# Designs tried in a protein design chat: miniprotein binders against D-amino-acid oxidase (daao-1). Part 7

Target 1, 310 residues: D-amino-acid oxidase (daao-1), of Caenorhabditis briggsae (a8xj44)
Amino acid sequence: IQERIPDSVVTIIAEKFSPNTTSDVAAGLIEPYLCDDDVDRVISWTKSTIQRIQEYMNEGNPGAESQEQSGYWLQSVKSVPKWLEVMKNVKILTGNELKMVAKRPEHKFGIFYTTWYLEPTPYIKWESDKFLKNGGKIKNSKIQKIEDVEKEFGLFDVILNCTGIGARHLIGDNEVFPTRGQILKVKCPSVKHFFIDDQFYALLNDTTITLGGTADRHQWDRTINPKISEKIFQENCKNIPSLRSAQVISSHVDLRPSRVTVRLEAEPDSKVIHNNGHGGSGITLHWGCALECVELVKKVLAGKPGISKI

## First folded at step 2 (miniprotein)

Design H08 (from HC1 with R33L Q36W F39E E40F K43Y Y46E D47L W65E M72K)
Fold by ESMFold2-Fast, scan of step 2:
Structure H08 (fold): chain B 310 residues (1-310), chain A 81 residues (1-81)
Amino acid sequence: as target 1 above (310 residues)
Amino acid sequence: DTEQMRRLMEEIHKLMNEVTELIKQGNTEEAELILWKVEFILYQAELIAREGDKETVDRMIDTIEKLLQEVKRIVQEHMSK
């Protein structure tokens, strides 16, 4: 909004800010995961996000390396989703190539491809620094309901609801639900490719590898289960044996804000625009969704009655 | 045959909810990991169904049903002990 609408005054109101958000826990690999079922929307949004990541990379990756990353996706049941068209170097593995990388009887089909990754915390800081430098404002507050925003902070022309799982209570969006995910972060510099199968994944970051995982729908429990972390580690070691020498850093649990479809729309006869329900693909979809929000803001503003005399 | 797929997906979600409640009471991490696999395959099946590959979706749904049956068995064995 601030970058694309020159005279805008933007205020972010939130209870928590980076590095204390759910987004800070994400691996940052650009790939649709537990998100919208509208494949064309997902592809469009993902392409926009990749463009933004290229801009971040071209500014020298302030804070941490972002880069292209290649790896393997091994499957028990063949699936070649359309969103792979966004990726580079997509290759269906031949029988001999599959045999070289397969580590389990259920690894019956394989795809090799190249995508992008970013470090969420330094990336969010890069975006936030630009926002503040351009006159953006930040207010720390917990809002009980959307109608109370203007009572507490004054009048706004548009209100963007980007509250994630909070949309369930703040605006009564009952289609929003949590998907609990537990991950383990390790260090193993010799691993150079990501590895994903039906149940587990190892995603490369600048200095760590994110090992997963779980995806428990409608589960609100934020408590780490140490046995699950141990199982995630052991199972990923079967897929990537060199991980046996990895240094274990930390375990994390997050509640992904899930919804069957991403809610990106202006509320009828209201100044409220919704942008939530990104599930496990918050990072993958973020810039595309943000650009579409700009267009929705412009439409809401254009619909405001002005003072006119005939 | 989109309506049959939608009905089947609804039945699978209902079964998954039942299994999730059993897992909560059974406190079994093995079942939780299998449920994750089910969620992942279901998500992929929904994407593939939108692309029109009914044959692949049918195979994925069969896999999900088998995994959910395994989870039920694990939870029931835990409850009995």
Scores: ipSAE 0.000, ipTM 0.268, lowest interface PAE 15.6, mean pLDDT 70

Design H09 (from HC1 with R7L E10W K14F N17Y E21L F39E Y46E W65E M72K)
Fold by ESMFold2-Fast, scan of step 2:
Structure H09 (fold): chain B 310 residues (1-310), chain A 81 residues (1-81)
Amino acid sequence: as target 1 above (310 residues)
Amino acid sequence: DTEQMRLLMWEIHFLMYEVTLLIKQGNTEEAERILQKVEEILKQAEDIAREGDKETVDRMIDTIEKLLQEVKRIVQEHMSK
């Protein structure tokens, strides 16, 4: 909004900021995961995010590491989703290729491909620094209801609801629910490919590997469960034996803001625009959704009568 | 044995994260219970150290002890209101 709408004054109001957000727990691999059923929307948003990452890489990765990353996706039931058309070097594994990488009886089908990755925490910091440098404002506050925003902070021309899981109580959006995810961060320089199967994954970050995972729908518990961390590590070691020598760094849990469909829409006859329900695909969809939000903001602003000061 | 030691250290790290969350939520009694469990695991790690690669294991134990001291400080700080 700030870059694409001239003379805009943007204020971000949130209870928590990076490095203490759900986005900071994400591995940063660009791939649709636990998100919208509208495949064409997801593909479109993902393409926009990839273009943004490519631009970021072409500028020399200012502030955050991003790169192309290749790996394996092994499945018990064959699935070749349409979003693979966005990826590079897509190859269906056959014969000896599958045998070389399969580690479990349920690894019956395999896909090799190349996607992009973006390190979340430094990227969020880089975007935030740019936002502030260009005159953006940040307010740390916990809002109980969306109506309280203007009571506390004054009038706005548009209010963009990006509250994630908070949209359930803040807006009364009963379709929003948590999907609890617990992950483990390790260091293992010998692992050079991501590895994903039906339940577990190992995704490469700049200096660590994110091991997952859990996806417990409707679970609100933010407490780390050591038994789950142990299982995540042991199961990933079965898929990638080299992980047995990994240095364990930390464990994290957060609630993915899930919804059957991503809510990206303006409320009728209101100044409120929603952008939430991205589930496990917040980073994958972020830039595409942000661009669409800009168009919704322009539409809301253009729909107002030419009356200033009311 | 090295694998066993790594798993024990890993469990301690996760328990310490759990303690931090419990403290933030005002559950200091539960946090103290988990700290006692951490001390038990640390004793097991010391027993393994006597048998295995002493230099590597001693470094791991030192790291655990530093984390334990840090968590105890946080618990005491919250007891001080």
Scores: ipSAE 0.000, ipTM 0.121, lowest interface PAE 20.0, mean pLDDT 72

Design H10 (from HC1 with F39E Y46E R59L D62W W65E K66F Q69Y M72E R73L)
Fold by ESMFold2-Fast, scan of step 2:
Structure H10 (fold): chain B 310 residues (1-310), chain A 81 residues (1-81)
Amino acid sequence: as target 1 above (310 residues)
Amino acid sequence: DTEQMRRLMEEIHKLMNEVTELIKQGNTEEAERILQKVEEILKQAEDIAREGDKETVDLMIWTIEFLLYEVELIVQEHMSK
């Protein structure tokens, strides 16, 4: 919004900010995960995010680390999803190649590919710094209902609902539900490829590896379970034996804001635009969804009579 | 005082760059000393921010939380603790 709509005044209102959000827990690997079934729009949004990351990389990653990474996805049941079209160096593993990397009886099919990643917390800070530098405002507040926004903070031309799991109570969106995810962050510099199978994953960050994980639908418990962390660690060690030497850094649990379909739409006859329900793909879809939000904002503003629209 | 806060933030950024340089040189002892100074300055910044207007306080506390996170990462990755 701010970057693409001249003279806009944008205020972010949230109860929690980075580094204390669900987005900060994400590994930052670019690929669809626990999200929308509309393959074409997911691909479109993902492509936009990749373009943004390339721009970031070309600037030398000031304040954040972003890069390409390659790895393996091993499956019990063959799946070659269309979103692989946006990835680089996609290769179906031959029998000999699969045998070299398979660690479990259920590793029956394998794909090697290159994707992108970003460090969520430094990246969010980079975007936030630009937002503030250009006159953006931040207010810490817990909003009970979306209608309370203007009662508490004054009139806005447009209100973007980016509340994630909070959309369930803020606007009564009963399709929103939590998918509880627990992850473990470790340090193991010798691991150079990500590894994903049907249940577990090891995703590379600049200095740590995000090990996962769980995806417990309709679970609200935010408490870390140490037995789950131990299981995540031990199971990933079976897939990547060198992880046995890893230094354990921290465990995290967050509620991923799930919905059968991502809700990215302007509410009829209202100034409210919804952008939520990204599940486990918040980072993967973020820039594409943000760009589409810009277009929705422009349409809402254009629909208003008068000489002052922006 | 907004100007005082700005100067403290500038000093923090300068010191963080020094920490990075020292770690690259393998001088973790000196890096640790400077990192402790960064933590002290961040606490001063937080105290100053709390005396400002609510909008400034919220923004500054949020900024300080990010800097504390960066300090923790440096400690975990490079320092003996």
Scores: ipSAE 0.000, ipTM 0.266, lowest interface PAE 15.4, mean pLDDT 72

Design H11 (from HC1 with R6L E10F H13W N17L T20Y F39E Y46E W65E M72K)
Fold by ESMFold2-Fast, scan of step 2:
Structure H11 (fold): chain B 310 residues (1-310), chain A 81 residues (1-81)
Amino acid sequence: as target 1 above (310 residues)
Amino acid sequence: DTEQMLRLMFEIWKLMLEVYELIKQGNTEEAERILQKVEEILKQAEDIAREGDKETVDRMIDTIEKLLQEVKRIVQEHMSK
């Protein structure tokens, strides 16, 4: 919004900020969210995110480090989704190539490809620093209801609800629910490719590997289960035997903000715009969704002649 | 447990087909009643998924939830007429 509407005054109000957010523990691998309603739109959003990553690499990553990784996706039932067209070096594995990497009877089909990734904490810091440098405001507060925003902080022309799981109580969106995910972070420098199958994954970060996973719908429990961590580790070791030498660093539980359908829309006759319900795909779609929010903001402001504050 | 989950998801699928037929017949009151039953069974399926195998069941639940949203939209549209 700040970059695309130059006269805007933008304030971010949140209970928690990086490095203490749900987003900070995400692996950050860019894999497009599959939406049966509009696959082309999802692909478009993902392309926008990739362009933002290129800007981050050029401006925000002074080490000139690559934000790309390659790996394998092995499947029990063949699926070649259209979003693979966005990826680089896409190759459907031949019978001999599949045999070299398959570790389970269920690994019947395989795809090799290269995608992008973001290290969440330094990326969020880069975006936040740019936001503040350009006059953006940040206020720390836990808001109970959407109407409390203007009571506590003054009037706004537009309010964007990006509260994720909090949208359930903040605006009464009962379709929002958690998908509990437990992951394990390890160090194993010898692993150079990501590996994904129907249930488990090993995703590369700058200094660690994120091993998963679980996806427990409607579960609110933030407590780490050690037996689940052990299973995640052992199962990933079956797929990547060299992980047996890995140094275990930490376990994390994340409540992914899920919704049956992503909510990206303006409320009728209201200044409120919703951008929530992305589940585990938030980082993959973030910049494209942000650009869509800009268009929704412009439409809301067009209904208010002479006003440009947000 | 997986077998029980699949039976519940199959029951949901059959009820959703019944809802579509009722909507075509203009019987929105009965369609809404059946939709409430679908929501109850879906909740049971989600609760059981937390206790056992999840991958296939979660995909089926996502498909049914999307179908449920579309049917609700059709019912609301029909009621507004």
Scores: ipSAE 0.000, ipTM 0.199, lowest interface PAE 18.5, mean pLDDT 75

Design HC1
Fold by ESMFold2-Fast, scan of step 2:
Structure HC1 (fold): chain B 310 residues (1-310), chain A 81 residues (1-81)
Amino acid sequence: as target 1 above (310 residues)
Amino acid sequence: DTEQMRRLMEEIHKLMNEVTELIKQGNTEEAERILQKVFEILKQAYDIAREGDKETVDRMIDTIWKLLQEVMRIVQEHMSK
């Protein structure tokens, strides 16, 4: 909004900030995961995010750490989803190629491809630095209801609801539900490719590897289960034997804000715009969704009698 | 102006110490008020840093970010109690 509506005054109100958010524990690999069933809108949003990442890579901006990485996706049942069209170097593995990387009887089909990734924490820092530099404001508060925002902080021309799983309680959106995910962060510099199969994944970051995982729909439990961490580690070691020597850093639990469809829409007869329900694809969809959200803000402001200055 | 930047950073450190003491006293309301003052000074520091050389700008931005994160950590830690 700051970049596209230059006279705007923007305030972020949140209970928690980076590095203590759900987004900070995401691997940051760009690909659709546990999100919208509308393939074409997902592809469109993902393309926008990739374009933004390429711009940051080309500029060499500090804190905008992103890069390409390649890897393998091995499957028990063949699937070649349309979103692969946005990826680079897509190759269906031949019998001999598959045999070289397969580690389980169920690894019957394989795809090699190149995608992009972000380091979530330094990326969020970079965006936050820019936000603050351009006059953005941050307020630490726990909001109980969306109606309470203006009671506590004064009048706004538009309110953007980006509350993720909180949207269920803050506005009563019953279509929002958690998908509990547990992951393990490890260090193993010798691993140079990501590896994904039907149940487990190893996704590369600059200094760590994110091992997963679980995807337990409608589960609210935020407690780390050590037995699950042990299973995630041992199963990923089966797929990538080099991980047996990895240094284990930390375990994390994440309640992914799931919804059958991403909610990106202006509320009728209200100043509220919703941007939530991204599931496991928050990073993958973020820039595309943000751009579409800006257009919704412009429409709300254009239809509003007596647009206030500043 | 490196000297002006140094003075702004010193003011931020002083206000940060004040926020920390207010939180220890359980005065979260006043701590939040001073924290907002820190954000305004941070913006001034960012504006000045943008005109400096690469090394100076990077160091200043990193210092400002670390200070911001420490303030947020202390506030959140007090509220989570």
Scores: ipSAE 0.000, ipTM 0.187, lowest interface PAE 20.0, mean pLDDT 76

Design HE5
Fold by ESMFold2-Fast, scan of step 2:
Structure HE5 (fold): chain B 310 residues (1-310), chain A 80 residues (1-80)
Amino acid sequence: as target 1 above (310 residues)
Amino acid sequence: SEEQRRKFLEAMKRAFEEALKGDPEVMLELFRRMYEVAEKLGATLEIEFRNGVMTVRVEYNGKSFELRIEDGKVTFRELE
């Protein structure tokens, strides 16, 4: 909004900021995961995010914690999704190549490709610092209902609802639900490729590897289960034996803000625009969705809803 | 006591002035730390960076304070 709409005055209101957000514990690998079924939307949004990451990388420091990463995706049932077209160096593994990397009977089909990753915390800092330097305002506050924003903070021309799982309560969006995921972060510098199969994954970050995973729909439990962490570790060690020497750092639980369809739309008769329901793809889709929000803001400002709730 | 409160505020002002002496990157580091502290204390924090001036307003236990950081100088005042 700030970059694309001249003379805009933008205020971010949130209860928590980085490094204490759910986004800070994400792996940061660019790949659609537990998100919208509209493949063309996902592809478009992902392409925009990759472009933004390239800008981040090109600034050096900050941006030193972002890079290209290659790896393997092994499957029990062949799937070559269209979103692979945004990736680099995509190669379907031959029988002999598959045999060299397969670690389980169910590894029947394999794809090698190159994508991007970012470290969420320094990336969010980079975006936030730019926002503040360009005159943005930040207020830390806990909002009970979206209707309370203008009651507490004064009038706005547009309100962007980017509350993730909170949209269920703040907006009453009953289509939003959690997908509980537990992950384990380890250090193992010798591992240089990501490895993904039907159930488990090892995704490389700057100094750690994120091991997963679980995807428990409609589960709200934020408590770490040590037995799940042990299973995640042992199963990933079967896929990447070098992980047996890894240093275990921490376990995390993430309630991914799931929805059958990403909600990116303006409310009729309202100044509210929604940007929620990204599931496990919040990082992957973020910049593309942000750019589409800019277009929705322009339309709301030009047309103005007939009746404002806020 | 009033004496201990005065010494605390003076120490905070000195710490901010020293940290922010001519370094804009230190201003951004300070804002991150302030948000972490405000979150833990239940304080309300408003920050604005405009035209090279950083203004921080803090509400805590019904009292309001303003820090204004400009040209490496920190100005502290209690708001009514």
Scores: ipSAE 0.000, ipTM 0.351, lowest interface PAE 11.8, mean pLDDT 74

Design P01
Fold by ESMFold2-Fast, scan of step 2:
Structure P01 (fold): chain B 310 residues (1-310), chain A 84 residues (1-84)
Amino acid sequence: as target 1 above (310 residues)
Amino acid sequence: GEYTLRFEIPDNPEVMRELFRRMQEVAEKLGAKLEIEFRWEDGLYVMTVRVRLPSDEETAREFLKRMEEIAKELGLKVEVEIKE
C-alpha cells in the first residue's frame, strides 16, 4: 500500500514481530501448498510474488548466491497442475529417470523443476526496514476484536485485516481453521535438491533443510510431539538416504491459516478489507495478494473526498 | 504505573536486536507489559515503549534502572516519561 498509494500513512499492528512469528518458521519455497481452489487466482498471485523476489535479489539481497532451487516431486497419482507453468526447467521424469530417484513403491510419477524461495527472517527484515524508512509505523499490540482497533489507536480511513488464524476470533470468520504442521530443521550440506512426495518433503534453506510433514486439519495443539519429529526424520531419510548423517537442529509447530477459498475482499459499506486464508501458501501468495489489496484500498478511498489520487 | 521509553537506535541490526532481546528479558523477569512501536526518524530507528508495571514503586525503579543501564551499555539514548 505504501509503495502504490502516495501520501498514505500506514501502521502495522501485530501481536508478534520477526523473528518470533509463524512466518519466520516457514521453509519459504515458492509453490502452492494447502491453499485456494481457484487455480487462476493462485497462479496470478504466485507470478507477482516471483516479481517481488526479483526486486529483493536486486535491491535487498545483492550478495545472495541465488533465490532459486531445483528438485523432485514424486507422486502416487499423476498430477500436472497448471501452476507448474510458472516454474522453470519443468520436466516429467522418464521411466529410467524415475527409477533413479524413486525410493518407495508409491513413487509412480515424477516431475523435476526449478522454483524460487525466500529465507523468511531476512526477507521479512528487508520488507520491514523498507516500510519503516518510508515513514511506516509498526506497533506491538493484542487486539480482541476489529472494532477495538479504532478505539485504541484512533481513526483510520481503511483497516486491512491480515490476521490469519486470528480472523476466526477477531471477526468471527468461521471458515478459517488451522492445519497443524510439524517440521524439523536439519543441516546436511550434501543435499542439493528439494524432494517432495505425497506425505513428506525436504526443502532447502540457506544453511538448513526443512523436513516435513504433517497437515492435521482442525488441530490447534502447538506442542511439539517428539514421536512426530522422529517419524518426519526417518521417513525423509528413506527418500534421501544421505539425511541419515544430518545434524538435527530444532523442531517447530505451525498452525497454517486454512480456508476453502482465500478471503480477499472489501466488506460492503465498511472500511474493512480482508486478506486471510492462505493456508500453507502464505509466502507463495503474499505479494500478489498485497497488490490486489492495494486495488481494494483505492476503491474504498475513492468514496472519501480529498484523499483519492488518479 | 505507566511509563513511556524512547530509544534512538542507529541503523545497526545487531544493536537493535540486542536491545530488544535484553529489554524483553527484563520485562519478563519483572512482570512488565510492553507495547512497542518502531519508527524511522532523522536517520535513526526510534523505538517507543509503553510500559505497564505493578503499582510497586520498587519494581518500577528497578525496571527503569535496568533500561538505562542497557541503553548506556549499547551506547544508546533513552528518554523516559512518567504517567500516573
Scores: ipSAE 0.014, ipTM 0.514, lowest interface PAE 6.5, mean pLDDT 72

Design P02
Fold by ESMFold2-Fast, scan of step 2:
Structure P02 (fold): chain B 310 residues (1-310), chain A 84 residues (1-84)
Amino acid sequence: as target 1 above (310 residues)
Amino acid sequence: GEYTLRFEIPDNPEVMRELFRRMQEVAEKLGAKLEIEFRYLDGFTVMTVRVRLPSDEETAREFLKRMEEIAKELGLKVEVEIKE
């Protein structure tokens, strides 16, 4: 909004900031996961995010915090989703190629491809730095209801609800629900490709690998289960045997803000715009969703004498 | 009470990012509410932080002590203004 509407005054109000957010725990591989069923929306948003990542890479300062990476996706039942059109070097593995990488009887079909990677914490800092340098304001506060925003902080021309799982109680959006995911972070520099199958994944970060996973729908438990961490590790070792020598760093639990469809819409006859329900694809969809929010903001402002505070 | 902190930050993005990160961490731990504003000048940036804390004098002293430590470790000038 700030970049696309230059006369705007933008304030971010949040209870937590990086590096203590849910986004900081996420793996940064760009691809749809536990998100919207509208494939065309997802593709459009993902393409925009990739363009933003290219801008991030081209500034030369993130370097190793953002890059392209290749890997394997092995499946028990063939699926070639349309979003693969966004990816580079997409190749369906031949019988001989599949045999070389398959480690389980259920690895019956395989796809090799290249996507983008983004290290979340330095990326969030890069975006935040741009926001603050251009006059943006940040306020640390826990809001109980969306109506309390203007009571506490004064009048705004537009309010964007980006509260994720909090949308359930802040605005009563009962379609939002958690998908509990437990992951393990390890160091294994010899692993050079990501590896994904029906149940487990190994995603490459700058200096670590994120091993998963669980996806427990409608579960709120934030407690790490050590037996789950051990299973995640052992199962990923079957897919990538070199992980047996990996150094285990940490375990994390994340409550992914799930919804059957991403809610990206303006409330009728209201100054409130919703942007939530991204599931496991928050990073993958973020810039595309942000650009669409700009258009919704312009529509809400259509009746105003000029560009005001947003 | 309300406190205003003014930092003079050299034109060094890493220093600004580190300051911002550490301040947010301390604010979260102590329940402080922050409002941050920037003014860009030749060769340095002035960061003004308006802080609202619970009316606990012990918490306020801890917060200010942490802010002074952060400024010292990063080699920055900080001015503190207290308003009731």
Scores: ipSAE 0.000, ipTM 0.164, lowest interface PAE 22.3, mean pLDDT 71

Design P03
Fold by ESMFold2-Fast, scan of step 2:
Structure P03 (fold): chain B 310 residues (1-310), chain A 88 residues (1-88)
Amino acid sequence: as target 1 above (310 residues)
Amino acid sequence: GEYTLRFEIPDNPEVMRELFRRMQEVAEKLGAKLEIEFRTWEFDGLYTVVMTVRVRLPSDEETAREFLKRMEEIAKELGLKVEVEIKE
């Protein structure tokens, strides 16, 4: 909003900010995962996010924390999804290539490709610093009801709801549900490729590797299960044997904000615009969804006579 | 000399990490070099991890004896089974 509507006054209200958010622990690999059944929307949003990452890489400083990354996706049932069209160096593995990387009987088909990644924490800091430098405001508060926003902070022209799983209670969006994910962060600098199969994944960050994982739909338990962490570690070690020497850093549980389709729309008879339901693809979809939000804001503003500032 | 140690670790992930940590401390103190391999079994949702450690030590048998004694003590304290094979 701020970059595309320069006359706007934007206030971000949140209970937590980076480095203490869910996004800070996400693997920054750009790839659709647990997000939306509308493939064309996902592809469009992902392309926009890739353009943003390329822009930041070209600025030099964030380039050290954002790069291209290559790896393997091994499958029990052959699938070549349309979203691979946004990836680089896509290669179907041949017999010898597959046998070199396959570690399980179910690794029957393999795809090698190159995508992008970003480090969530420094990236969020970069965006936040830019936002504040351009006159944006940040307020630390926990919002119980959407109506409380204007009672506490004054009138706005538009309210953008980015509350994720909280949209279920805050707005009453019954289509939103949690997908519980448990992951493990490890350090193993010798691993240079991501590895994904039907059940487990190892995704490279700048200095750590995110090992996963679980995807328990409709599960609300935020408690780390040590047996799950051990299983994630041991199973990823089967796929990448060099992980046996990895230094274990931390375990995390997060409730991914899932929905059959991402909700990106203006609420009827309201100043509220929704941007939620990204599932496991928050980072992958973020910039594309943000750009579409800007267009929704413009439409809401154009339809209002005598409104106050955002 | 070269030694092979095989630890059987029942379903307890914290014990495996503690074993690894303590082994590294002893290895560093005695100048031992470790090559570690993991093998995992699962039965009824329970995991058993077998850690096979190949150890290369300085040539004197006194250091080797001390290393093996420390490994056996660690296994006993953690309630683990350890098997030792010596390569001639």
Scores: ipSAE 0.000, ipTM 0.076, lowest interface PAE 25.9, mean pLDDT 70

